# VHH binders against Probable tRNA-dihydrouridine synthase (dus): the designs that were tried, part 9

Target 1, 316 residues: Probable tRNA-dihydrouridine synthase (dus), of Aquifex aeolicus (o67533)
Amino acid sequence: MNFKKGEVILAPMASYTHSAFRRLCRRLGADRTYTELISAVGVLRNGIPMKLAYFTEEERPIHIQVFGSNPEEIAQASVVIAKELKPDFIDINFGCSVPKVLRNKAAGYMLQCPPLMGEVVKETVEALKPYGIPVSAKIRLGFEKDEVERIVEELQKAGVSLIAIHARTAKQGFSGKALWHRIKEAKKVASVPIIGSGDVKSWRDIERMFEETECDGVMVGRAALSNPWIFKEFKEKRDIEVGLKERMDFILEELSMMTEYMSREKACAEIKSQIVQILKGVPNSRELKTYIVHAENCKELVKRIEEAKERELLYA
Short names: E, the ipSAE of ESMFold2; O, the ipSAE of OpenDDE; V2, 0.75 times the mean of E and O plus 0.25 times the DockQ between their complexes.

## First folded at step 1 (VHH)

Design f11 (framework vhh_ozoralizumab_d1)
Fold by ESMFold2-Fast, scan of step 1:
Structure f11 (fold): chain B 316 residues (1-316), chain A 125 residues (1-125)
Amino acid sequence: as target 1 above (316 residues)
Amino acid sequence: EVQLVESGGGLVQPGGSLRLSCAASGFTFSRYSMYWVRQAPGKGLEWVSEISGSGGDTKYPDSVKGRFTISRDNAKNTLYLQMNSLRPEDTAVYYCATESPEEYYRLLSSGYDYRGQGTLVTVSS
């Protein structure tokens, strides 16, 4: 099995977890990464979206995450991806519940029918046998009702190799509290590794999730956007003070890496959301964030980032 | 490679009208929802309008509903925003945005996929 107990993993997050961010998190100690969500129907109609599916060897083990509403389409798209890109895993997303996904009866909508989830996994596992690529699943506790044990059992019966559980229902989105004890209960019926997810906000939360749930891995989502050093903090068992210079250096490195798979102009436009995230929690950064993201072109953006670095160096 | 090129911005007096255009290329335009989003000076991104791939479904926030109309010409791969009864608070850089088949949730949860360079609209006398 291409999985080691104790892994700490970067969660898939749309708009954020592209190749550059995944590589930087790997360098900071993340053990495994996932691509952003890829539509099975999109792959079959238009081919593999290389901007989303692009990865380097540094990002391995890599899960290419696919979603859809139809078992045959998900299996066919997975074969196209597996044959061309040879990822470590094909991951099936059963957790996304944004309105557009739900209207198309895809991803998190399918939590309402665990036997159908099992059919998706079974057909994908069978289709991928010639390529030797295992299937993982990313799930929630259920759609409205928590039925995580039933979901886990159906997926295991279908041949899934690894399950990541966000300890909320799809209906909750990110509201309320992640119910970590439900991950522990799911682990009791699991015959495959379980990765816990939800409300991991610090490196101490990573330790606490391992201790409280007995899960085999921990997945970090939103906290990694403002603090990608959380992986390094966990590995070193210490809090790391990250100043403005280090945050801006991270952004400049990310921007440079993005130009390997997109134009510089596009990279400069898209990096702005990452800048907003990495400056969260920095005191008195609201005006600085606004100043940087309002840069009218790439040259001005880089200039404003460099100005931010210089200010901290004068007072650090 | 998805490319979006906005045009039609400019200076207009309060109560005036402007029509923005967005030329799209690099994808099958008619299969994707399109969006207009804007960013006023010193503020975050604000969703302005949405149109389905066929053009049959449109949505607007209350701030522009009844004043702005989104439309598309799938034969020309072009998106439009007709802006009427413009107000000083409509002053912003306007961006054309789309979703890929892989990322249609992106526009709702974490920002906008495939934005162009934007076009500046200034409403002032």
Scores: ipSAE 0.000, ipTM 0.167, lowest interface PAE 12.8, mean pLDDT 86

Design f2 (framework vhh_ozoralizumab_d1; at its last look DockQ between E and O 0.04; V2 from the best seeds 0.00; counts 0 for: pae E 17.4 > 2, off the site)
Fold by OpenDDE, look of step 2:
Parts: C-alpha cells; structure tokens; sequence
Structure f2 (fold): chain B 316 residues (1-316), chain A 122 residues (1-122)
C-alpha cells in the first residue's frame, strides 16, 4: 500500500514491535507498521525468521525491515521475503546503533558510507522489481557527522520510495535531543516522502512535528511502548486516561496473540519487557511491576496480571 | 465438550512414513496451540511437536527434527503430523494435545485424545 501523507507510524523497535503489538497499535490507530529488524544473512542461512516476520493483514501496510552489510545479501534476502510474505515494503535499516549490529558493519554503521547505502538500495530495488514491492529506508542523520541531506539524495538516486529519519546520529543512540529542524532540511531536498522520528512523546508532539518539519509522516517509538493509545490520542486529538485494568487487558491480549507465532514460553518471557513499559504509565507501579515480572511461569504470570486487574476493580 | 480424536497410526517398517491426523471439536481450534506427544511402552510422555494457533510457529525436539512435520488446517479443525524416516524408537502411542493457555509449564496441555498407536518394526 502506498504511503499517504499524514500517516502516524509505529516505529520498529527490537523486541517490541512483533506482530501482536503491531496489530494492537493498528487497532489503536497506527497507520503503518514495521517489523523488527531481520538479518539478511540470517534469512539466507536459516530461512525467514517467522517470529520476526510473521504478520497479519491487519498490520498492513507493513514494512519488513532488513539489515546487513552486504548489498547482494540484503537484496537476496529481500527477494526471499518478498516472494514468501509479500509485504507492502521492504525496509532497509540504516539506523540501528546497537553495538552488536555495528560491530558487524551493518545498519547504522553504514551511515558512514552513503554510497554503500545507495548500492544496497539500488540492488534491492532492482531485485524486487519483479515483485512490485517498493523499498524504504530508515536512517539517522549520520553515523557521527550529520550529513542527512547527502544521505537522502543518495538514497533517492538509488530508487528508494520512502525514507524515515530518526533525527539523531548513530553515535547519539537515544541520548540527547532529536534535531527536528534537520528533518525539515532533509525534506527540502527530498523528492520522496519523509517520515520524521525522534522525541515524539505525545500526540501533541506528533502534531508539532508535522507542523515544524513538514514531514509527510511521523513515527512513534518508545512513547508507544508505554502508551500505545498515543495513536488513538492523535486521531481523537485528546488525552486518554488508561487505567491499570485496560493496560493489563492490553498485555493479556498481546500475550494471547503472540502465541500465534511463538511458543507460550517465549511469549511469557518476552511480554515481561512490555509489561515494564506499559506500567510506566501507571503511578506507583514499581512494586506491581516487580511482582508480575518475577512470575516463575506462564500460569503465574497470567494470574498476577489478572490480579492486577482485580485490584483496580476493587478500588474503582 | 472438547474432543480430540487421533487417527493414522499403524504398523510401518523402519524408514517408512505415516501421517497422523487429529480431529478437534468442542472448542475454537484456531485459538489454541497444539502439540503432538507420544508415549512409548514403559516410558513417560514425550513432546514431539508444537505448532502455534495460526501455524506460523513450529518446534521439534532433536529426536524428531528433520523427520517429523506438524501442520494444521484451522478451517477443518484438524492437526497433522507427517512422520518420515521412522525408526523403531518412534514406536509409541501418539496423542494430539491442546495447549492450555494458563498452563504452568511450557507445552502444558489440558486435553489430549485417546491416541493412535504407531509401531515401527521390521
């Protein structure tokens, strides 16, 4: 599905933006979703990791995000994915700054060489032509030095269809302030739609980013973890109070959905991180968080989550 | 009432193949992960395959990996186990089992069928 101006997108986040969470965010008003980053080499060696790549129609338009260090491998992996899963986009990750990924000269590391980025995109675009699947890219301002205009131009020349910009350098990671004005500058040289990202913490920030940068879309990342209702808030242009019960219901629903593409054991293990996030929006929830995440097994975990719901009901 | 009915078992020579089926009824089949488990004479229950509710995830123990394939047809409420390259040690009663979401352990199930006997012998 083609990108439409004004979209609010769920940002890809490793360990969080799996199918269940994406689906729930879509239900809450997210206009587009991205998978977690998938290793190109991994795909070629081991096949498509369905835990990461699994998606439902509800999640469309969806970008399957691929990363690597070798243009050919990325292109080949993208073809494998395209053929089997037929996503709306293949997204090349040029932004991840996790040390492990950088050590492999992948993702954000590639920001040091815009020509190489271009080569990756070019090869991928060419490889995907038979499938009619466009290529997007998620970038930062640069590796260490901000050179976002150069990067954007290089990617455009290579045939990218959409660019998401996290307004930080890779070296910054998630520290410091995102430079929204740089998104605006990037937009000036862009012929493709630009999605802005970074330091979007509220539905008001979403509006502000649209206004200040004139970007075509806005990605919401970390804020969506603690407040996935941010998408609804934006749609409705109002603050939404979400209580503990509703948050726990969200978690339970997510957990249930996770079992569609992973074992229950894994689901219960992974959902704990989301529980931590979702409880950030609940005052004085530290003890509750600790109590829930220390459950010894899935049964106990669910029980404790249910108990949390009941507690609120008792005091409501 | 939840019902699971296995079929397809029988006698097969080593190296042979069998396809087991499990007909599910009495519950929303597509909402549950399913398992195949087996019990050999004198041994405990052994997990041999797992599939998620949608079929997007499968898992096997090393003992059967590469030989067994679990699948499901949610439209038909049926679970399958394709068993290839069968060995004498695969001889067992095979059960389909429903995942219990509230289960205390991984691969815990709340319901299983009566089983179908698979005998691998020359």
Amino acid sequence: as target 1 above (316 residues)
Amino acid sequence: EVQLVESGGGLVQPGGSLRLSCAASGFTFSSYAMYWVRQAPGKGLEWVSEISSSGGYTKYPDSVKGRFTISRDNAKNTLYLQMNSLRPEDTAVYYCARDYWEGSTPRYFDYRGQGTLVTVSS
Scores: ipSAE 0.000, ipTM 0.234, lowest interface PAE 12.9, mean pLDDT 92
Fold by ESMFold2-Fast, scan of step 1:
Structure f2 (fold): chain B 316 residues (1-316), chain A 122 residues (1-122)
Amino acid sequence: as target 1 above (316 residues)
Amino acid sequence: EVQLVESGGGLVQPGGSLRLSCAASGFTFSSYAMYWVRQAPGKGLEWVSEISSSGGYTKYPDSVKGRFTISRDNAKNTLYLQMNSLRPEDTAVYYCARDYWEGSTPRYFDYRGQGTLVTVSS
């Protein structure tokens, strides 16, 4: 339940890190998971989006991630979620900078005003006290200017229990290089655990981030989509050779799990993005990728996935 | 077929009160957040109030906050707007609207009623 120094964590990624993917990464050695971001206003208007918020005991510790533009709305939505689902943490997202979020002055937009970020956290912490659920925050170095020490200090003053830092500004998106030394500097002013994130591409990068930044945990994002075995690689301190059959078996298991919280038709449509990602680890897979994702229905999709497994066995 | 039918508008003096109603049919009313929006003569649509699907969350712009109260009766599929301390600038056609929410970006509405006229004049 409590955070332990040395944890390796699956980062939240919209459209990818739903329950099925989180469960599979936990089985492969991830220590902690986060839901995809959930709109506070959306929760207040239409109730909890169960496709995004659904989780099983296997995924604990689980952070349900909320975002918004207003302290009162985020606090109220957090109470609704806490009362209904009892997550290990409510996480407040201050890192997302996609155009639709910025237009609503939410999430990463709020990095422009650290005192307002503090008000969001303080009001959410106070609202959640009756439920005993702590608050974590996921941030970037700043909006356009790096001011991570100031951000960390405001959040700690407000009562945050854990901070994950993506070592880029919101304006950078994923461009340029993650500035790991800034995580180390943030750690110097931190009185709460710091999770480092950004440019973790291999299990060796997980080790390097711990060593170079002195952070308390490491969060893995995009690399886990093409290589969910990265968690197992880190635990075992070795590169794991994963063939096409094993990658397709992962997809079939994920697809099966997805039907617990969405229709089979919707699951078959949505899994195609994950197939594109997991095949990035397979040399000369462009034609196979195209063949599989152009399946017109679930039956054809599953058939093409099974064919890919058999092809591996014939030519391996 | 989604239908929203507003009623309760009329002529009222400044400082007076009116209660608007909206009867909803053709969808699961309790699953949708609802809005009241208005259009004054020569102006665009203005959001007036918002209520969550459960009724537990409400929101108002500063122009009506403290004067207007939105409520709903999910058992009767009915939305209400209690309007107090009415001002001449509140003169408008008032529309009941269903929220349109897609992912993380709520839209203003996907269905709107035919409207009910509120005139605040001496």
Scores: ipSAE 0.000, ipTM 0.312, lowest interface PAE 13.5, mean pLDDT 87
Fold by ESMFold2, look of step 2:
Order: C-alpha cells, then structure tokens, then sequence
Structure f2 (fold): chain B 316 residues (1-316), chain A 122 residues (1-122)
C-alpha cells in the first residue's frame, strides 16, 4: 500500500473537488485526493461520467469514489473504472446522507447493516485483485447509533486497505460536534490505516487531530474550499495570509484547467460556487462576490476577476 | 443512437505526423463542442484538444500545444486531429468526445467509440 502516516488529505466534496481543484490542492501540499462520488449504477448504464472521474497524474495518489446499494453492481462498476482509468484506489462511500442517496438505500444508509458493508468491500476487493487496485472506505460513526468499532472490524475483515472516518453519525448530518475521541477508539481496533475527519478548520486542528486521535492521516473538508492554502500552512507550520489577488489568480488558474475537461461556458458556470467559497477569506468581500458571480457570460466573468486583481494592486 | 467512430491511427516514427478522423452520427453534430481525449495503457484519460461547435475556438493543453491541430467539417459531421512532431509519450488510444448533458446536469466528455490506436516507436 502507498499510504504514509502523517498524510493530510483533501476530502471528496460533491460539486467542488473536480480535477482542477484537486490539482491545485496537490500543488499546495495535499498528500492525497478523492474524486466526487460516482453512482455505480450510472457507470453500468451510461459509462464512466468523465466530469466526475477525470484526473491527471499530478493528482495521484487518487481515489475514485463510488456509491451504490448492491455489492455486485458496486464491484462491477469498480472493475469498469479500474480497467479504464487505473486509479490508486477505488473508494466506497458509506458516509453520504443526502436524502436521494438514502432513499436508494446507498452510502450512509448501509451504516445500519455492517455485514452488508463488509459484503460490498469483499466483493469489490475480490473483483479488483487482477488489477492490483486496493479498496478504501469512507464512513461515519454509524447511522443513528455509534457502531464505529464494529464497522471497522467488518471492513478490515473484508479486506479494506484504508478507512476514513467522519466522526459524526449519519443522523447528525452536519449538526453537533465531531466526536474525535471515537476516532481514537476506532484506531485501537484497526489493523489498517485510519484517516480522521470532521471539524478540521485550521492547520492547528490538523495537528490536534493527530495528537488527540493518533490517526494515520487527517482529512480536510470544507475548510479547504475557503482556504486551499491550509495544506501549505500545515507543511510550513504557520498561518499564511492570502490576499484578494492571489485568491483570484487561484480561480483563474482553476478555470483554465477546467477547460481541459469541460466547455468554457460550463466551467464558468461551475466555478461561481468556488468563487463564493474562496472569497470568504477576503475581508469586506460581500459586494465583490455579487459583482463577480453575476457576470453575464464567461468573458465578462474573467474581466471582473481581472478587475478585482487590479483594484487590489492599486490599494496594496 | 449516438455514434462516434475514430480512425486514422497507426504506427509512426518519432517526429512523424498522423491525422485522425472521427465520424459522428445520431445527433446534431454542429450543435456540440467536440474533444479529443487519449488514454495510454494503464494511465488515466488525458484531454488533448477542444473545438467549439462553429469551429471558431480551439484549445490545447501544454503537452500538445503547437504540435496538434483540431478541426471540424460540420457539413460532413467529421472531427479531425492533425498530430505533428509525434513523440513516444503520444502513444495512446485516441477517442473523440462530445459535450454531453444528462437531464439538467451537465456531463462533459461523452466518448463511446472504440478509439484509434496511435503508436509512436522506432
């Protein structure tokens, strides 16, 4: 296995962690990345969705994340992906609790049945052996009741190579606090590397999670959307002040990279959510956000981003 | 049924040239931006060119910029890739792809053909 203790990982986040964003986070020091979640049934019916699955070599080690409700379908979709794309891991999402996914008895719904989670992993591990691609899992503490130790035991017995744990139950969703001590308890029963996640908001939180849980890696979610530099901050053990110009340069580079795998018009539409997120780190940016994202077209969007950079230079 | 049929691949020496074609059917070709993507054995997909629906805008990654030229003939429903100054690292199966929508959700590379193999070797 190619995992190293001490890694800091970019979490998969639907709508945000496409190829361009993953590459930029890798350049800023993220040690490992994950695609957005991909429907196993979707792969089998319609082929690999390249917007979600596209990656470049600089994103390695890369996990392509799948979800589904049927062990055979998940395993077969994983084989299709592994054969064509050769990711470093296939990751199985057991943590998503959005209503549509739960209604289809997929992902976080399976936390109610640890033996089924084990079956999914076992089938996928066996199907992927000819390709030499290991299986990882992203889980929560449980569905309603915390069962994390039981879940870890089922998954490692099934042959999982790496487990990422968001320290909340599926029922909590995003409410309450992440219970980091439960990651430590999961680590005690684990014979595979454990990545901790939940409520990591700064590079100092990364250090605290390592210290408090003894986990093997730390996963950063939404904090990376507003501060992709969190990875570099951790590597350098210091706060890094990033002004408007550098944040807009990040967006322009991300936009340029997105056109490698989508049309410019679609890239400009998709990037607006990232612009909103990255400007959260800029003081007094409310009006600027509105001005930029309300551009009528891609040419105007880029022009407004460039104007923001020039205004910063004049006031610096 | 949407069909994209690639052709024109083959064995070529380093420094050589090759022109790929993609015959499109089953959709209104002139309404879609088109792409070439490639996959070396055991590697992930790499985008290598884009052309707008009208043909007026083209784009390339640094790895092929200046060496590859995408073009299209909307009257013949055909996409082309002219590859010059070929290198061993250009060895791959090449696919043409269209811009694709699934319901209201955009999906971005719809490749369905068998591809055409380009081998650059002495």
Amino acid sequence: as target 1 above (316 residues)
Amino acid sequence: EVQLVESGGGLVQPGGSLRLSCAASGFTFSSYAMYWVRQAPGKGLEWVSEISSSGGYTKYPDSVKGRFTISRDNAKNTLYLQMNSLRPEDTAVYYCARDYWEGSTPRYFDYRGQGTLVTVSS
Scores: ipSAE 0.000, ipTM 0.156, lowest interface PAE 17.4, mean pLDDT 85
ESMFold2 (binder alone), look of step 2: mean pLDDT 81; pTM 0.808

Design f3 (framework vhh_ozoralizumab_d1)
Fold by ESMFold2-Fast, scan of step 1:
Structure f3 (fold): chain B 316 residues (1-316), chain A 122 residues (1-122)
Amino acid sequence: as target 1 above (316 residues)
Amino acid sequence: EVQLVESGGGLVQPGGSLRLSCAASGFTFSRYDMYWVRQAPGKGLEWVSEISGSGGSTKYPDSVKGRFTISRDNAKNTLYLQMNSLRPEDTAVYYCAKDLYSWYEPGSFDYRGQGTLVTVSS
C-alpha cells in the first residue's frame, strides 16, 4: 500500500470512469483512480466484466470497486479479481443507493448495519491475505441517519486500510449539501487514512476540504467530468482556461483509448455522455451538444467532433 | 412529479414484433420531445428513436430505421414504439425519456422510467 497524505483522487462514476478517462485524469494530475461499480454476483456467475475492470499500469494505484449484499460472495469475487488482475486495492462500495442496488439490499443499503459492513470487510481482508492486496471502503455518513463514527470504527476493526467518505447519507443521494464537518469528526476516530468527498466543484474546493476537514485525501466526482483539468489546476494552484478545441481533442484521445477494451461502435455510442459533460462549461453549447449526440455512426460522430474543433466558443 | 412507466417488453423470436408503451405523468406531455433509449447487457445507452411534441417529426438511427416506428397519443399521455423484424442485437432494456440531455447527467435516474426488457432469442 502506498497512500500519500494530500492525494487528489478521481471518484468512481458509473458509465464515465472507465480506463480511458482514468488514464487521462492521471496524466492531468489525479493521484489515484477507482473502477466503476462491479457486481460480486456478476463476477461469480459470468466472470470479470472486462469493460469495467480493464486497466493499464498508467492508472495505478487503482482500486477495483466491488459491491454485493453477502460477505462470502464479495470475498469470493474479490479473490477472482485479485488473482486475475492484481489491483492495488479491492474497494468495497457501501455508498451506491440507486433503486436496483437497494432492492437487492446491496452497497448503500448495508449502511443500515455497520456490523455487517465489518463482516464484509473482515472476510474480504482475510480472503485476500495470500495475494497481499489491501481493502478500502467507499461509504456515506449513514443510510438515513448519520452514524459515520460507528461505521468508521467497525471498518477499522475489520482491517480496512483506507476509507473514502461521501459527506451525505444514502437517502440524500445528491440532494442538499455535503456536510464536510462530519468528515472532520470521522477523522478524529480514524486510525486509517480518510478521503473526503462531496461538493468538490473547483480546485479551491479541494484546498478548502483539506483545510476544513483535515482529511488525508480528496476525491473529485462530477466536477472532473466537465473539467478533468481540475487535477492540474490543483497541482499548479491556478485556473486553466480550456477552449473548445482542447476539449474536443481530449474526447478524440479518450475515444481512441476506449477501443483497447471495447469495439469502435460501442466506444462511439459511450463517448456521447463524456461529450455532453465536457461541454457543460462551454457557453452557447446546447445546439452543439445536440448536433454531436445525434450522430448516427462513428464516422458522423468523429466528423462532428472535428467540426466543433474549428469553432471558437470561449468568448461569447 | 415526473413519472414514466414503460411496458410491453418480453421474449420474442428473431423476426417477431413487439409494441412498447410509455405512460407519462407530471408534466405537459405535448410540449416535450420524447425518446426511446435502450441499454443492451454490458453496453452503453443507445438512442433508438425520437418524436417531436406534436408528433410531426420523427428520427431514427440507421440500426432501426425501417423496422421501428415511434408514435404518441397526446390525449392519453402515452408514447409508443412499434418494433418489427426484431434481431438478437435488439435485446436490451428499453427506456422512455423526456429529455435526451437528461440521460447524460450522472445519476439521471430521477427522470428515467423503470424500463422494459426485450429479449430476442430462439
Scores: ipSAE 0.013, ipTM 0.435, lowest interface PAE 7.7, mean pLDDT 88

Design f4 (framework vhh_ozoralizumab_d1)
Fold by ESMFold2-Fast, scan of step 1:
Parts: C-alpha cells; sequence; structure tokens
Structure f4 (fold): chain B 316 residues (1-316), chain A 120 residues (1-120)
C-alpha cells in the first residue's frame, strides 16, 4: 500500500516467513511483510501454493513474491495471484541465488541482463493495471559485477513502485560483508523508495542503515528469527530482555496459527527449526534445543515446550 | 570446572533474618541468569527467586515475595539471598543455581546447598 519513509520490514526467508511468523512480527512492530518465494511456473501448472501464499488482513501491507525466468509467465502468474488474493504488492524476486534457482536461470540469475529484468517488470505492471496492484522488486547489487545503478534505472523505467536491495551480489550469496554504501549510491539514482537489506543484526543496525545509506526502509532477515522483538526494540529505542517463557509462548502461538494453513502434524514438524532459531537468543541452550526438537510427535513436542516454561525443571 | 558454593545457612528463630551467599567460579558469571531454589525435607524442589544477568530484573513466588530479596555482585562473582521475616515453612536446603537465561526453568548447574532451619 502507501509506503511510509522509515518503515522496518520483515524479510522473506524460505521455510520461516509463513503467515504465522509474519503475523507475530507485525504485532511486534514490523511495518510490512513479504511471502516466501512462489514459482511463477508452479502457479501456472499447479495453482497458487496456499502454504506459501496464505495471509490474513493482519499481515498487510503484504508483498507476494514471485520468481521465474520468463516475463510472460511471471506476468500471467501475477495476475492469477492478484485476482484471487488481492495482495498490496506483487514482488518480483531478482535476488535469490541458491543453486536450484540459478540452474533454472531464474531470480538472481536475471541480474546478468537488466533489460530483461525491465521487461519482466513492465509486462507485470501492464498486466496488473486492471487490478490496481503495484509491483515491487527485490534485487541484489548485480550477479557477479556490481551494477546496482543500472538495475535500479531499468526497473524504474519499467514502472516498478518500490525496490529492496540486498547489498551483495548474487555470486556472493551470504558470503563477505554487505556493502551498505552501495545502497546509498543506488538511492542517488532512485525515483522510487529504496529498502536496504543485509547484515542487520540489532535495532542499532537498523538506525545505522538509515543513517549510512539514506534508504527509505530497512529490511530485517535472519536476526528476526532469533529475536522477533527487534521490531519493538527499534520502535522503543531500547534492548528488550526476553525470557524463556516469553520465547516458548511465542512458539506456541505460532504453532496454533500454522494450523490455519497446514496440518497439525506438518506444523509440529516445521516449527522445530523456528524453535532452534528463537533459542539462539538464550545463552547455553544447546541441551534444551536438542531435548525439544527430538520430540517424536506433536503431543510430546507441546509437552516439552510447556516443560521449558516451568520453574522446577532440572536436568540433573 | 563450574563451581557454585553456598554459605550463610544456619538455625534461626521465627521472624529472624539470614543472608545466603553463593560464590561462583569457572565461568563468566555475568553471562548467566541465576536462581535460588530450595528443598524442604521429603519434598520436591521449589523455586525461590531469579535474577537476570545484569541484576536489573528479579522475580519471586508469592510465598516469599516481600520477605526475600535476590541480588548479585558481578564484580565479585557472587549471588545473594536476603531472607527476612523467616517462617518455619522456610526450613529447607537452599541451592544456588545457574540458568540458561532469565525466567528459564532449565538449570544446568547447582551447588551443594546450605541448610536453613527456622525453629524455636
Amino acid sequence: as target 1 above (316 residues)
Amino acid sequence: EVQLVESGGGLVQPGGSLRLSCAASGFTFDDYAMYWVRQAPGKGLEWVSEISRSGGSTKYPDSVKGRFTISRDNAKNTLYLQMNSLRPEDTAVYYCARGYYETSPWLDYRGQGTLVTVSS
């Protein structure tokens, strides 16, 4: 919807940022959320994957991310999604650099040809006009070479409304340091809002990214998995000490919400990775993590989470 | 080697006071939430108090709230429990315990304990 300068945003992260996690981060002060990557070809062949695309009004404004290798397919899939789900934005992912995506010449691979990225955006913008849904893009600095200014200019010319920049090249993946100064340079040629992303680890890093890059929004990824309170910390300008009970209550609420769009059995299996992440915020929690994630069924998992909240549990 | 050594227990009259100390060694004391737990004869462990890493947050059950005060001196690697207005039901072995974090029910080390007997 209408983007406001200063927004702090939950980044899309495969396997983690489904509806339940997005809703809880919104409650903690995230201003905007993105779905996990949705294959354009997958939508056209098999229909909308509701596990990935499911969202509630609480998650708005929401960007549904689409990726692919072909402008017509991305535009067609975007129309299917727009017509059925009416998101605030269709986001085109040009940043994902995992081997499977690159092998299919999709997403981050397309950074090698900014004019093709422009064609993808232009066709998607045109196709979505009847639905009044704007297009955003999530990019990197380039594929192997940093060409972020050229990429931003091509996307703006094509009619993109918002760009999020992960300050690494596709070839870097997550290696090396995010080059925040390149977001500042991209902002100089931008006529649309720019969201900065990469190496945001604390609420103070959110402030530093705004100050150093002059970007219009900041996107938080991995740090939000161990500390979803980072959004509240930023808004309140203070460190929030979150205990084990509060972390386990978060997990139980998330688990409950997950059953709206997946089976309870699948939800209990998938929440285990979230438990590992949220317990990274608890010093010396290795034995606790192991105990909880080795639960063999949903009933045992919930029991072990509840035990973690009790005052008298001693391992010895 | 992690060690927690309690001291300050003893015999005290009802209404009296005692101050328990716990000397910590073998780890970075200010990285851990700390706890006092107790065990009365023939009963299970009961949580008595907790304190955050910095000492900025403390919690107590209703049974001791207003009577007991937990504190820590991170420069001296020492945990304290000030016990006032002691009652016969406070008779127990008191253990200093290291937690994983804050309100954690998960304790990874506890000391040998110090006996507190409240009797006339």
Scores: ipSAE 0.000, ipTM 0.130, lowest interface PAE 15.8, mean pLDDT 87

Design f5 (framework vhh_ozoralizumab_d1)
Fold by ESMFold2-Fast, scan of step 1:
Structure f5 (fold): chain B 316 residues (1-316), chain A 122 residues (1-122)
Amino acid sequence: as target 1 above (316 residues)
Amino acid sequence: EVQLVESGGGLVQPGGSLRLSCAASGFTFSSYYMYWVRQAPGKGLEWVSEISYSGGSTKYPDSVKGRFTISRDNAKNTLYLQMNSLRPEDTAVYYCATDRSEYDWGTPMDVRGQGTLVTVSS
């Protein structure tokens, strides 16, 4: 398998972890990336959503993440993706518990039945054998009850090659704290690599998660949106002070990359949420955020980003 | 672009009530599910309410069920949260949120406003 103990990984985050952001995080030291979640039913009915599934060689190893509610549909969609795109892994999302996904009995809803999760993985593993593509899973501790050991055991029995654990139940969402000791306990019953996730806010938290849980990899989610340099900080074991100019340069590079897989107009609209996130690392940036995201078109957006860079240079 | 502006927060005694408002613009408000989420000091985001396109369906977690009521006025592009029987643990910044427009099954609470602070203290 193509996993190395000690990897630090960019988590899949819908609307944020498209190709451009994954490429930039790889350049900053992320070892592995995941696509945004892709509906299995959507693939089967409408074909592969290329905006979500697009990736470059720079992003490898790449996990294309799928979700659904039915083992056969997830397996069939995975074959379509594997045949056409040849990712390093197909990843099955069993962690997403947002209301719309739960209403469709998909992803995190399936944590209520670990044997069904096993059926999903087993059918997908069997279907992918001709393509030589392994299956990974992203899970939570359970739906309402923490039963992570049982979930891990069912997935291993089914042939999963790698498991990422967000150390919260689906019902918790993002409330409370991630229970890192439960990752350590899951690791004790694991025969496959375990990736820890949840409440990783700094490069020191990455170190602490490795030390406290004994996991084989650490996945960074929301913290990477405001600080994509967290991967570089971890590799270099130091805090990196990133100014406004460098943050805006990151956004401009990302915007340029986004036009490879979406229209310029759509890219300019979508990058605004990432501008909001990256500016969270800049004190007293509320007016600047508002100014930039209120740009009515791409030319105005780029102009306002360039003004932000010049503002830092002007007062340096 | 989507813009959400929350208001109505403030200081209130335990057992008191507050009504939050969210003014929405830049999208077809009546076509989106809307949410209230909160973040208490030192804690993560917690979903506290969900409302369907028409207002005909609402959902709440057990922590606020029976005490909080979400509602919407599609003609005014406004979302509301009526909070009754407030407790010190309800102290948080409250955010109005919606799904990303690019995805039919979207990530809820992905787009949110700047928030309004609610402090429940004696």
Scores: ipSAE 0.000, ipTM 0.144, lowest interface PAE 13.8, mean pLDDT 86

Design f6 (framework vhh_ozoralizumab_d1)
Fold by ESMFold2-Fast, scan of step 1:
Structure f6 (fold): chain B 316 residues (1-316), chain A 123 residues (1-123)
Amino acid sequence: as target 1 above (316 residues)
Amino acid sequence: EVQLVESGGGLVQPGGSLRLSCAASGFTFSNYWMYWVRQAPGKGLEWVSEISGSGSYTKYPDSVKGRFTISRDNAKNTLYLQMNSLRPEDTAVYYCAKSDYRYGEPLYYFDYRGQGTLVTVSS
């Protein structure tokens, strides 16, 4: 299996973890990446959304994440993706609980029926056997009630090769505290590697999650958006202070890479959310964020980013 | 076939300057981070600089920070290292390097490096 104990992994995050960001995090020491979630029904009706599914060899091991509400559709879409793109894993999302996904009874909604989750995994595993591509799952502790042991057991019985656990219920969203001890309890019944996730905010939290949960890997989500250097910090066991110039240089590199798989205009529009996130690591940046994201075109956006770099150089 | 060819090394007095060049071929140069690493006589490889594909992001260890500047010309597929205020301890073979970050490899594993160019800083 394509997994090594001790991996530190970039979490899938819709609107953020496209190819450019995944590549930059890999270069900074992330061991594994996941695409943004891809609709199974969307693949079957309209073909593979290459804006979401595009990846380079540098991003391997790559998990292409699929979601849906129906075992047959998820299995069929997974085969389409496997044939065309040959990812290291197909990942099935059982954690997303945004209102539109829940209304369609997809992803996190399925946590209410662990046997159905098992059916999804079993059919996808069987369909992918000719392609030799394993299946992973990204789950929560449960929908409203924590039943993570039951969920893990159903997925293992179905043939899943790897499970990532966000230590919250779907109904919690991001509220409250991630319950790391529940990852440790899940690990006790696991016969496959378990990746822990939730409330990892620093490289020391990565170490603590390994120590406290005994998980096989740690997945970093939102903290990587404001501090993609967290992976390098963990590998080198040191704090890295990153100033405004370095953050803006990261954004310019990311923007350049985005133009490989989307138009420059679209890249300039979409990078704005990344800028908001990376500036969360900079004190007193509210006015700067507003100034940059209100740029009306690419030329103005790049100009404002360059101005932000010069501001730090003047006062650094 | 990835090829990296370094040039620009030579003998220089302490306090002097040299500019190293690396001609790259066999890959899409602008899409990859590039590195300069060096090996002093009887020592291991030491990382001395890195640069992003666009050239916007650069890093240096404290030993060369403020003295060395990495840059690139993507139109010419060429990587540069401007070395100022050279010291005897900078004496080393300097290598241009490319790393394909992949599962299970150390942070500074360099898949490809050239034959190197010798820099000697001596009286």
Scores: ipSAE 0.000, ipTM 0.126, lowest interface PAE 19.8, mean pLDDT 86

